VHH binders against Dopamine receptor-interacting protein 1 (Dorip1). Designs and how they scored, part 3

Target 1, 310 residues: Dopamine receptor-interacting protein 1 (Dorip1), of Mus musculus (Mouse) (q4kl13)
Amino acid sequence: MKTLFEEIKASIKNNYNQDRSFWRPVLPWGGVFTIKAGRKAVSCTPLYVEIRLKNTCTIDGFLMLLYVILNENESFPRELSLHFGREFVDCFLYLMDTYSFTTVKLLWIWDKMEKQQYKSEVHKASLVIDLFGNEHDNFTKNLENLMSTIQGSYCSNWHCPTRVQEDQQRTISINPPQEIPHGNLIRLAVDELFCSKIELCEERGCGGLREFSQRVFCHGAPPFVVLNMQHWKPEDLAYVPYYLDLSDHKYLLEGATLFNKEEHHYSAAFQIDGHWMHYDGLRNVNLILLNKPPEFLLLSSLVYIRATEK

## First folded at step 1 (VHH)

Design a12 (framework vhh_surovatamig_d1)
Fold by ESMFold2-Fast, scan of step 1:
Structure a12 (fold): chain B 310 residues (1-310), chain A 119 residues (1-119)
Amino acid sequence: as target 1 above (310 residues)
Amino acid sequence: EVQLVESGGGLVQPGGSLRLSCAASGFTFSKYGMSWVRQAPGKGLEWVATIYWSGSETDYVDSVKGRFTISRDNAKKSLYLQMNSLRAEDTAVYYCARETYYDSFLDYRGQGTLVTVSS
């Protein structure tokens, strides 16, 4: 009856001002898919009767974030269909809304990953697919075309060997701050990457001034962006800015992916109607309304959504 | 009735070569991606190589790149694996396997052919 997103919103409302979890598991870690094909007597041996997924935390947080983003604005499914494909977006939403979580992970693996990116092995009657690795290789690499940027620069020295340059980046990576965490440190790092500036040319023996243009998106401003935070350890999510200006477009903080180094496990945090949730696929109750920042977690990625006029 | 029959295995010295063949029947061979998978003694099944339904694209596990070549003949409904520069670690039962039409997962394999690489 209700979509999964409507059930989550109802759960938030029912648990407002209380530390309670969403009652139904969402995207639990791993998964098992039973193959329904009939087996008549054949001369070949069937390889497996089920598919078992493990170490899916490298995609689970981003799949959850993608689902939230697609429900945040009515234009986003159409815009993201231009990148992911209409059939993918429609199928993804349908599978999430019907609680077909193992199938949505198989859709991602089949449609968006290369076979070489994951380990697969038949053990007894099961095909075991192991997604151990990192979020970039297993998920955000697929966003490179959506998020690619380019920045031009030119040197004032006529004799500079690299007088005119273009720097194309396929990802947005923010170096972790070396000083005490503060919201302005992330904003300053983002501005340093994107804003126009003039600096001393770093070419050896040049001595000229290099003028950098504003960094721009190669394919227009995407509906969302992912900032790779290289497992930075903030003391509090309050150090993360709620608003960024990227290439003359306003972006609002939607969520983050988090890394537990001791468990080699990814989780996520995201906002729905101004309320922060923590998602952890390893927990039996895996959506928790946040009243404080999670402990012992590194910031893996920040996710921002493009602001709309209405 | 899906049927896959492998042949061409045997005993070979390190550095030697073997060519494996697989004869397919009971399905439209030209519509399916095909793979070779292997099982070393005491180990689980390991994917080795795959070939797209048209033959236009191939992939290999890193340990066999440059040494093994997968190919197919859709008219003869046959799959091949040319194995060169064989190593002791290549000792395994090799299975011809069919990928599902709608995805890259394997659903059927043959009875296998044993490849032993020893001195």
Scores: ipSAE 0.000, ipTM 0.370, lowest interface PAE 11.1, mean pLDDT 80

Design a13 (framework vhh_surovatamig_d1)
Fold by ESMFold2-Fast, scan of step 1:
Structure a13 (fold): chain B 310 residues (1-310), chain A 122 residues (1-122)
Amino acid sequence: as target 1 above (310 residues)
Amino acid sequence: EVQLVESGGGLVQPGGSLRLSCAASGFIFSDYWMSWVRQAPGKGLEWVATIKEDASEKDYVDSVKGRFTISRDNAKKSLYLQMNSLRAEDTAVYYCAKGPYTWLEDYYFDYRGQGTLVTVSS
């Protein structure tokens, strides 16, 4: 049997030069998992016989993106295993490749999420797990081991009460610039966060200059980064940079997660072999080939992968 | 382990009829929405029809409305697709899928059979 990724690539080739191509449902919204009780458990009646997942759009787009990223370079599974654990990465790839979509979501929920991040309730012999919320809480905050950064600063005034400081960020959040500069706003906002700079010290009566070092990754340059887009207006998101330089490493645009405010629903867009696709778990035909760059509804996040020599 | 076994396909003339059957095991059939999906040669997978667990609601892709009828027998754990007025465009491998197509609830399809081939040709 072909792996899921091989089938996706074959579908792309078969539908080249079409505005829309249909592929079988991949990571459909929600899911149902049936529990099989053993003989020894016959004297113990469980409160539920199945698990039902709902509102999984907060993780579905990212699980699809993670799967694509892991297949882009043969070194990435090994590198991600250093942060996620080898068993997680191996199980994730196996479950995706065998179309075990509800089980892969349960792997994320039980292995990477904290129980207080989601609601669970037994209803009519079903354990219902509800992932309603946002992508950051349900997915991106769990990437802190991969994406945490630190930036040091020091004041030229040796009497400064906050002479030496460190700013540690657990995830990467990109806000619109406070001053509206000319040019590519996303690139400028990213550079403002990561690049070294010198500013007037804000301590009252200090009068010194504060030098900020370049922001660096705490655990080395990750195979991919997620940029959480905060408080951007749709007009400001029209120009998405193809590449970014993050802490002396080149990253290439892989995809984005998208938010539909009216439906309170997340979808994703990403590329495979240079072809853009739109993924939406709520649709029966949920992976569509785009022959032109997608029109982004409302960018929730941008996903970049580290440029490699291979 | 969900198992779905499709049957009833074959070669048929345009305008003819076929009835597809699906035998389900490994889950409580009467508790789930069921669907038929198909894949034409060299094409992607296409959803065809869905039926609610109690058969009170049914949905179809526009190209088969009025020609195809989905039904189920919960006592026999079987799903059916009656196909009338078949067209060359209906030529495909048809798969039985476990999947609740419940509006805003769950969208899960799981087809695990070899499917059944339907060829509409003169």
Scores: ipSAE 0.000, ipTM 0.103, lowest interface PAE 21.3, mean pLDDT 78

Design a14 (framework vhh_surovatamig_d1)
Fold by ESMFold2-Fast, scan of step 1:
Structure a14 (fold): chain B 310 residues (1-310), chain A 120 residues (1-120)
Amino acid sequence: as target 1 above (310 residues)
Amino acid sequence: EVQLVESGGGLVQPGGSLRLSCAASGFTFSSYSMSWVRQAPGKGLEWVATITYGGSEKDYVDSVKGRFTISRDNAKKSLYLQMNSLRAEDTAVYYCAREEDYWSYGLDVRGQGTLVTVSS
């Protein structure tokens, strides 16, 4: 006998799903997937089992962004297949192309998430999968091997106990500089993280100068980067730079994810022709022009795509 | 591309009738069993009826037996659902769907849906 998850795997690989939402061309919040559990050989009505997804906003924006990224350059599907697996990338593209949105979420959950990252329960003939949580645990931790960076430093004081150091980061986290807001605030924060610099050594009683090398990607420049935006204000979305130079590679702004603290809900925004287009699977049927960020939306992450040439 | 397009939904009073149609394209319609499934507001998908590729066998969920009739026209590549004696609980978006044959137990393609509202 097959388990529900084995049936999902088989249905994904054989293009079975009841989730082709042609009437809604963007990922909805949550989702419902029905699979025929089996039929007796003679005179029995089909039995369908239901899988219901809840609180998928932690992955929905990133799945939309990933689809855009994979279609941006012919080399990206091949490069990302080295990290996600060729089978995953092929299935993902097929499911997105056919508006099989609940099934693409199940593909992510089954293939990329661990069971402890989500709650699953059986309720009244349905398997309910609840992705309540955060974007990092449910999505961006899978990008650590793509986005890992390392920065070396050395202190001018020969007696410094930590004279030579390396700082390896698995994620890219950007904090606002302590400055009055202006059009280059995010660029300054990125440069503070990535650029070479000389600072006073923080080792107690050292008094030396510490020289930091340029931060570099451990596995080469990834096809896209996700900048985790910590403690930024909604107004700061107005000051997002169109391009960034990261470790001698040019990256172009693709989109952002946004967080509603009161509702514990994530949405996304896409940069199209110099304008922010808002995506919210819970509310919006289509993308909506976002001229003024609502005060309750926080900038959660920025997504940049690697330019082919500088 | 494989495409299914439903039509015929609308607002109807309890006890009324509607006929839903589904136009298929992009595949050999006569080689597949076809189904109607529905989704009521705030609820999951419910299978309603199935017809085999030749039209020789038909199955229905118990709540619609004697009221709904599924049929097909392979020459026109069309699927139909005649709905009689409609009840408030029949209010749902109705989807035309293609049944997968061998390796999985279920549907592999569905249309965009047509809304049926049964209300006085």
Scores: ipSAE 0.000, ipTM 0.092, lowest interface PAE 20.7, mean pLDDT 76

Design a15 (framework vhh_7pa5_2)
Fold by ESMFold2-Fast, scan of step 1:
Structure a15 (fold): chain B 310 residues (1-310), chain A 122 residues (1-122)
Amino acid sequence: as target 1 above (310 residues)
Amino acid sequence: QVQLVESGGGMVQPGGSLRLSCAASGFTFSSYAMSWVRRAPGKGPEWVSTISGSGGSTSYADSVKGRFTISRDNAKNTLYLQMNSLKPEDTALYYCAKDRYYGSGSYEFDYWGQGTQVTVSS
């Protein structure tokens, strides 16, 4: 009855070390799956006897974050089933709860990724699947239906040729602001994207004022959102907001994915009970309690979870 | 190490033309927006123009719009600035600048060239 998530939370509560505590390994980098032949297959020679996964860091952090999110509220598995399918959500939770990590990655690859997004070939009786690339193509692209937004605008000049416009976005990408605010850079960038505003119309010779409505979610407020932050430099990230208001819905910071540019390697950090837990599938121990977010890694994305209050 | 080397500056009469070049090395040129920035004697730096990594989008300062054209040749790792209808006000040291981040251009620069002098006088 006790899930991996409950074990992680219990360990945090009972063992607060100064800068780090080593935890049970979860989702190691890569994976090996051994194929078991049935009785009928004995008379046939298979092309491969195992599946080897490599460069899975593009999905590993998000799979861990998805598992944590699904355990935060009992309504979230039901809500996500509307987008991912009920069988996927049920199978994902079962595999994570039983420590079947290579199988959960194969579930993601086969059920959620397109064949052209990854490389696969047979080498020496092994099928090798290579997920080298980026988090968007390999994971967050599958969230487009969940996170799609639309913003309307209209110009006060009724002669404007583009008087009424709609901007539909399939992802939430946060660009740094053009000028240097003295603080709250992430909140200001998010507000610039989502909040209603009035600006000078950019149409040539128009001279009108363009009123932008609040950006809203096309399919209702999702149980979580992923903010793509890959263009932000470390010195711009002085403060990561604990909460954001997105289209009149309150969201709480759940975690982040992090990028090591020199190694082309992704890791993640979870915000649990006010503490940062760093996850890296290449480490011998996958989770480390931190007193603060890691400074040596670029922020790739921020993950926020919908608050349950009215 | 990233290197940016400008050339093509010189002296020209008002109304004349010059083409500046910037040879880039040490990074994936096509992945970064590139800019021209100038500094007139006794004045601070002024942004002139930016071009996206693909070359698909360009932007210009109001003072040069309609007179200057920014372009790039990603096969040669070279950035260009075609300057037409030059005015005495265009006299400055012109710098090639690399955007800090991949993609569309942040207008935040991490590397600059040595500069090339443009003098417009008669």
Scores: ipSAE 0.000, ipTM 0.094, lowest interface PAE 21.8, mean pLDDT 74

Design a16 (framework vhh_7pa5_2)
Fold by ESMFold2-Fast, scan of step 1:
Structure a16 (fold): chain B 310 residues (1-310), chain A 122 residues (1-122)
Amino acid sequence: as target 1 above (310 residues)
Amino acid sequence: QVQLVESGGGMVQPGGSLRLSCAASGFTFSDYAMSWVRRAPGKGPEWVSTISWSGGSTSYADSVKGRFTISRDNAKNTLYLQMNSLKPEDTALYYCAKEYDYWSGYSYMDVWGQGTQVTVSS
């Protein structure tokens, strides 16, 4: 906390409140931030007077989704503070609420990303930070313990010990369909992962049957879960379920992230009243209704939010 | 305890001029950069201009550059926006905003005051 947070806090405090995102109603692609000079006159001049962000589409969709999630239920900011830290959550909400989108991206970069995950260089009087890459390295890797699960098992042979297996998950991976797709495909894949089962005990010399309990979350049901779809075809969006049951908890479809392979560009879609609304920070300030499968947008991930009371 | 009070708005014809003021209290005004932000009906907020803590540097949105001038009087704790050659597109609520203090513990701190209405119409 000491070295990292004090360094980040000092850097943020010394910058101008010149976030050009003020004029945009949704997260734009990229961003620009102007650096404020210190109060004391110093003989040395900084190498740059502004910070420019490039290729932020790898985090933009997820930052939009995170903001929606944090506002969906009054308990979610507290629950997510246990994972992300209270200072991060408080600052994130403040910056999003004030349309300080470039600064919220800098908060993510400095607080949640490792230096080697992005490129930075000084060009003329600007520090250029480039987030070119993928959503996992730049965003979902930070969900390491959010979706951790535990599963017990015991064998019919009393000589074999009871086992407890903890799996640290960031996302639930769903393979692309190899057969004709249908509406139960994703539900069946998720159910297989979480349900109880009986199979041959593979412990050396056992030969018995091992019963596995239902898989449960280590830290309680998370406020949201992310399904890694491994670039499903656009037409397969028709087979995404509105709800999932995960370990006796109901989750509702909130949105998806989408990948355009030709442009190497990520966008997102929000599920509103059974319709897909497209978000693209590079093209439009408004959400656009998807009336048909998007021709060149592969399904990268699905985001489900834990159902709450009315 | 931070308080920002905007004034000077009104109705003007296209090509007219207005001068906005923002009276600041509850903080050391001379230690913070200040900005003007506007919000037109049915649209999101748009950044207009920023001035450094000393007044030594200023910046403007492309839509207002050459027409608007930001200034400050640190002795009076007051921020100004001189608006010339006003267009119908400049019709909006205008807010002044203070530099961020990210780790202060106020996640929903008001960044701008209540605003002052500027209407440019024939």
Scores: ipSAE 0.000, ipTM 0.118, lowest interface PAE 21.3, mean pLDDT 74

Design a17 (framework vhh_7pa5_2)
Fold by ESMFold2-Fast, scan of step 1:
Structure a17 (fold): chain B 310 residues (1-310), chain A 121 residues (1-121)
Amino acid sequence: as target 1 above (310 residues)
Amino acid sequence: QVQLVESGGGMVQPGGSLRLSCAASGFTFSNYDMSWVRRAPGKGPEWVSTISYSGGYTSYADSVKGRFTISRDNAKNTLYLQMNSLKPEDTALYYCARTYTVTYYSDFDYWGQGTQVTVSS
């Protein structure tokens, strides 16, 4: 039997199924995929003849960022294949290169998301898939095999009931701390999560000192990381660091996802050949050059790529 | 109070070397990126180099890349700039600056008094 990835590539190549996003230069909001009836391609009466995607802005920015990263670093396709699977990466690149944008979104939905994470219904011979929600549920949760971290701690008090503890995180979420100085908020919040530290043990009646080890990646240093920042204010965009040290590995800022609260809509900003480009699948057909931080948009996520040693 | 005190400037011949130092106090030095910024006579400030809070990442202006090396000692709360192969164009007042790195540019909140570097034949 052919794999799903081989069937998708063959169907696009042979024009058997039409992806209506085919001639657009960037991922549009949503998408439509037409299933073409064939003489022996349909063994049962189909319940739908097309697939309609809605509210895909929760994944669109990340799919664009992955495509940019994969094209800018010659080692990333091979390295990312260790985490996503080689068939996924090969199929993803093929679909992006052929402007098969609805199909690349379906590849993410069907290969990487859980069936109950999205709403789907058959309406007037169309299967409607709705990704309304947030980036964490629809994208970052599914990066467990790439971004999982663990931090150990131990109490100096021999009699502490919780003497040794471990904190395992599946994704990286950065919450704004109350005491961090204004001019370095994001970096200090990241360090609070990752760096080793010694604090008073908070166990009732303990009185010992608890030593936390440096937080480390469970599956090695990933080629890229996504920091979930959905609670940060627009003012905090002024303090996005270009560089992060994560678990003794160097990471450089590649892009961000941005949230418009009034519209419940996500967009992204990323670097291409040293220029910052704004992507908005709902409004823009093309990327728009950014010369200033976007003052009205909340920082939703930050994407960093692992720096090469030189 | 935040204080940054530069030292190590002086007069040097073209092709010579100097090492600048910046002693930081009044804040947790290891929590901040640090930069060197210079101002030549009659010109505006020019960014020279930045080092990350851990010392793991450095960046340089094209005009100094390959000649200057930025470093830091977090145990001593000190920032350094090793300047090699100095040119007359490097003549400027050199400032140590506490740095907030932003998406489009580096931003600075505290500057030292500056140390003068003069490169002349």
Scores: ipSAE 0.000, ipTM 0.202, lowest interface PAE 18.1, mean pLDDT 76

Design a18 (framework vhh_7pa5_2)
Fold by ESMFold2-Fast, scan of step 1:
Structure a18 (fold): chain B 310 residues (1-310), chain A 118 residues (1-118)
Amino acid sequence: as target 1 above (310 residues)
Amino acid sequence: QVQLVESGGGMVQPGGSLRLSCAASGFTFSSYYMSWVRRAPGKGPEWVSTISSGGGSTSYADSVKGRFTISRDNAKNTLYLQMNSLKPEDTALYYCATDYEWLPYDYWGQGTQVTVSS
């Protein structure tokens, strides 16, 4: 019995299971993985001769971003190995470096996703795996421990029913603030979430003052953060800040994921030389300059990487 | 069972036009992105064009941009490729593929041959 990682490496080494995406420099939508049946015992005859992936857009953008992040700084593979496991990180990098894109998606699916999160069915001697759904369930849920934050608060009223409380967030979710001018909305929303503050206690009849501490990362500053964008307009892509200060650590903009509501399709955008470059697994192998946010694309998430120095 | 049947190929002179069709069955056609891929003799498969499930988004290979138009009729479960200003370099066997069958395109269909010669 082999581990998943050992089986994947053995399959590649023996050219037994060949990934068919090796001619594309970026992850394609979906994928096909052909199983070359060995001339071994009949008892080992598989029910399928290939694996077909569909609707993988929920993970494709994040897999591309993860590969970029892992290559951005020499310390990041080590830091992310503490979260994902060393075998996962080593195998992921090997598969990406060898353009084994369908296999890297299978690594994510089998190692990081739960079986109930996706559908699988044997159809015409193909195992079909369908990742239709959302980015959180299929990808960013796995990042909860890496990106969790906690904020304490204390009310001055000794009789307050919520006198001392802690607010632990497993994800970083950003909503547009009311009454704030264009151009600074994302930065101000982030600062509001993370900053220390004193406010009138909102408990009915309390009348006390509540002091909030600065929000901090539970497990240290992660090598990257994903900001889940809630109810932002497509044009807000033009106003995304290049850097953010999160819990006294500087983070630099790496990219975004985008959602096409009409097509139920996710794509991504990368910041390259101050320009948004669009990645869509259904397009040509090239990234495409995104000058104006299309009306059909919603900002789904922002990805920032930790700067080497504060 | 997913079935894709290509048609509309033939012989045409440089500068001519052809319209390819792909009849789809066995799946919910209106829910899938569709692509055209071609293979010239002695070469690997080349992606030509993709269209979104609703038809609102299209993309093309640089070699065919401005000359080819991809379209679909979800009521008829049919994908089309209108090819204008054809060049000898466009000579290939043309296949349609769902995103379900993306790269390198396992050919369950025979494709449709396009030959551009003077």
Scores: ipSAE 0.000, ipTM 0.134, lowest interface PAE 17.3, mean pLDDT 75

Design a19 (framework vhh_7pa5_2)
Fold by ESMFold2-Fast, scan of step 1:
Structure a19 (fold): chain B 310 residues (1-310), chain A 120 residues (1-120)
Amino acid sequence: as target 1 above (310 residues)
Amino acid sequence: QVQLVESGGGMVQPGGSLRLSCAASGFTFRDYAMSWVRRAPGKGPEWVSTISGYGDSTSYADSVKGRFTISRDNAKNTLYLQMNSLKPEDTALYYCAKGLSYYDEPFDYWGQGTQVTVSS
């Protein structure tokens, strides 16, 4: 049996095959789940018989990327079980493999999201769950324990009130300069965040030099990282580096999430053998290779997987 | 105007070695990642290797990993590909590419490339 990753690779070799039956699994936007045994009643009157999901694009791309990541390396399910829980990872893989897409979204919503992050309301015997919002609140906030980093710094001025400092970050946020894109621009922004450096101390009245150590992961190098790109303006994915060095660990580009500001809609793209495969839950065809820069799409995040030296 | 001029190709026996060079001009070489891409007769283009602008990060296609080494000399504005343990399936026209292209458009390949033929 082929995984999604293997099916994507086969489609690249078939030179942009757009047959809708070709791809599996692909998450559609939204979903409907029927509750047969879970009758909820007040005085024996059912409150709702189904759950309807809408505006799920804030999680759909990341759920697809998580499925691909879990299939990239045999060690990744074990490593990610330390952060998500073994039962979550096993259930997630089972639901994706069996095309139980609404159930996998409900697993994420109930197990990983907080109730205040979404709206839910009973309407005509349906519980409607609306995930309108952003990717951080709805998905990447759950990755903070996996991707947290720390950087130390030391001021040369003996009288500096903050002579020794630690800067802990729960997310990896990259803000490249708003310049003409080129192949090194994102990498330079990543290096600015992670590499050691010496700068003038910003403490008021201090005239010292502050030496920053290399930024390192608090819980060891994670199996994957998500770089928050803050909806970087260039729609062209050609300038995204294939390879990054993060704290002496090598990471290879796996994919991206993309944001359409006009429609307030998220989609994703997978990076395979130098080609981008676009996923959109609202699309009439399942997946398509990108052969030109996408219009109206902003780079929301980049996803990299940890490389092995063997 | 961007120009990339490839050289160093030729005919070699299986197991042999070749070193390809790419002379770059018309842009600030050290600010751009550089790639090698090859095209075998009757096949589409295949990405081979990429190197970062400062030369501290490299990536390779699985088919060449452990046999090929990409490097650059930013003082000379030159990109290199050291090819060892060459196989008949490495026979292709090799192109130097500016930046990191994740889809066919725009390739921005300059010149005719350099031909590598591995045969007995």
Scores: ipSAE 0.000, ipTM 0.097, lowest interface PAE 21.9, mean pLDDT 75

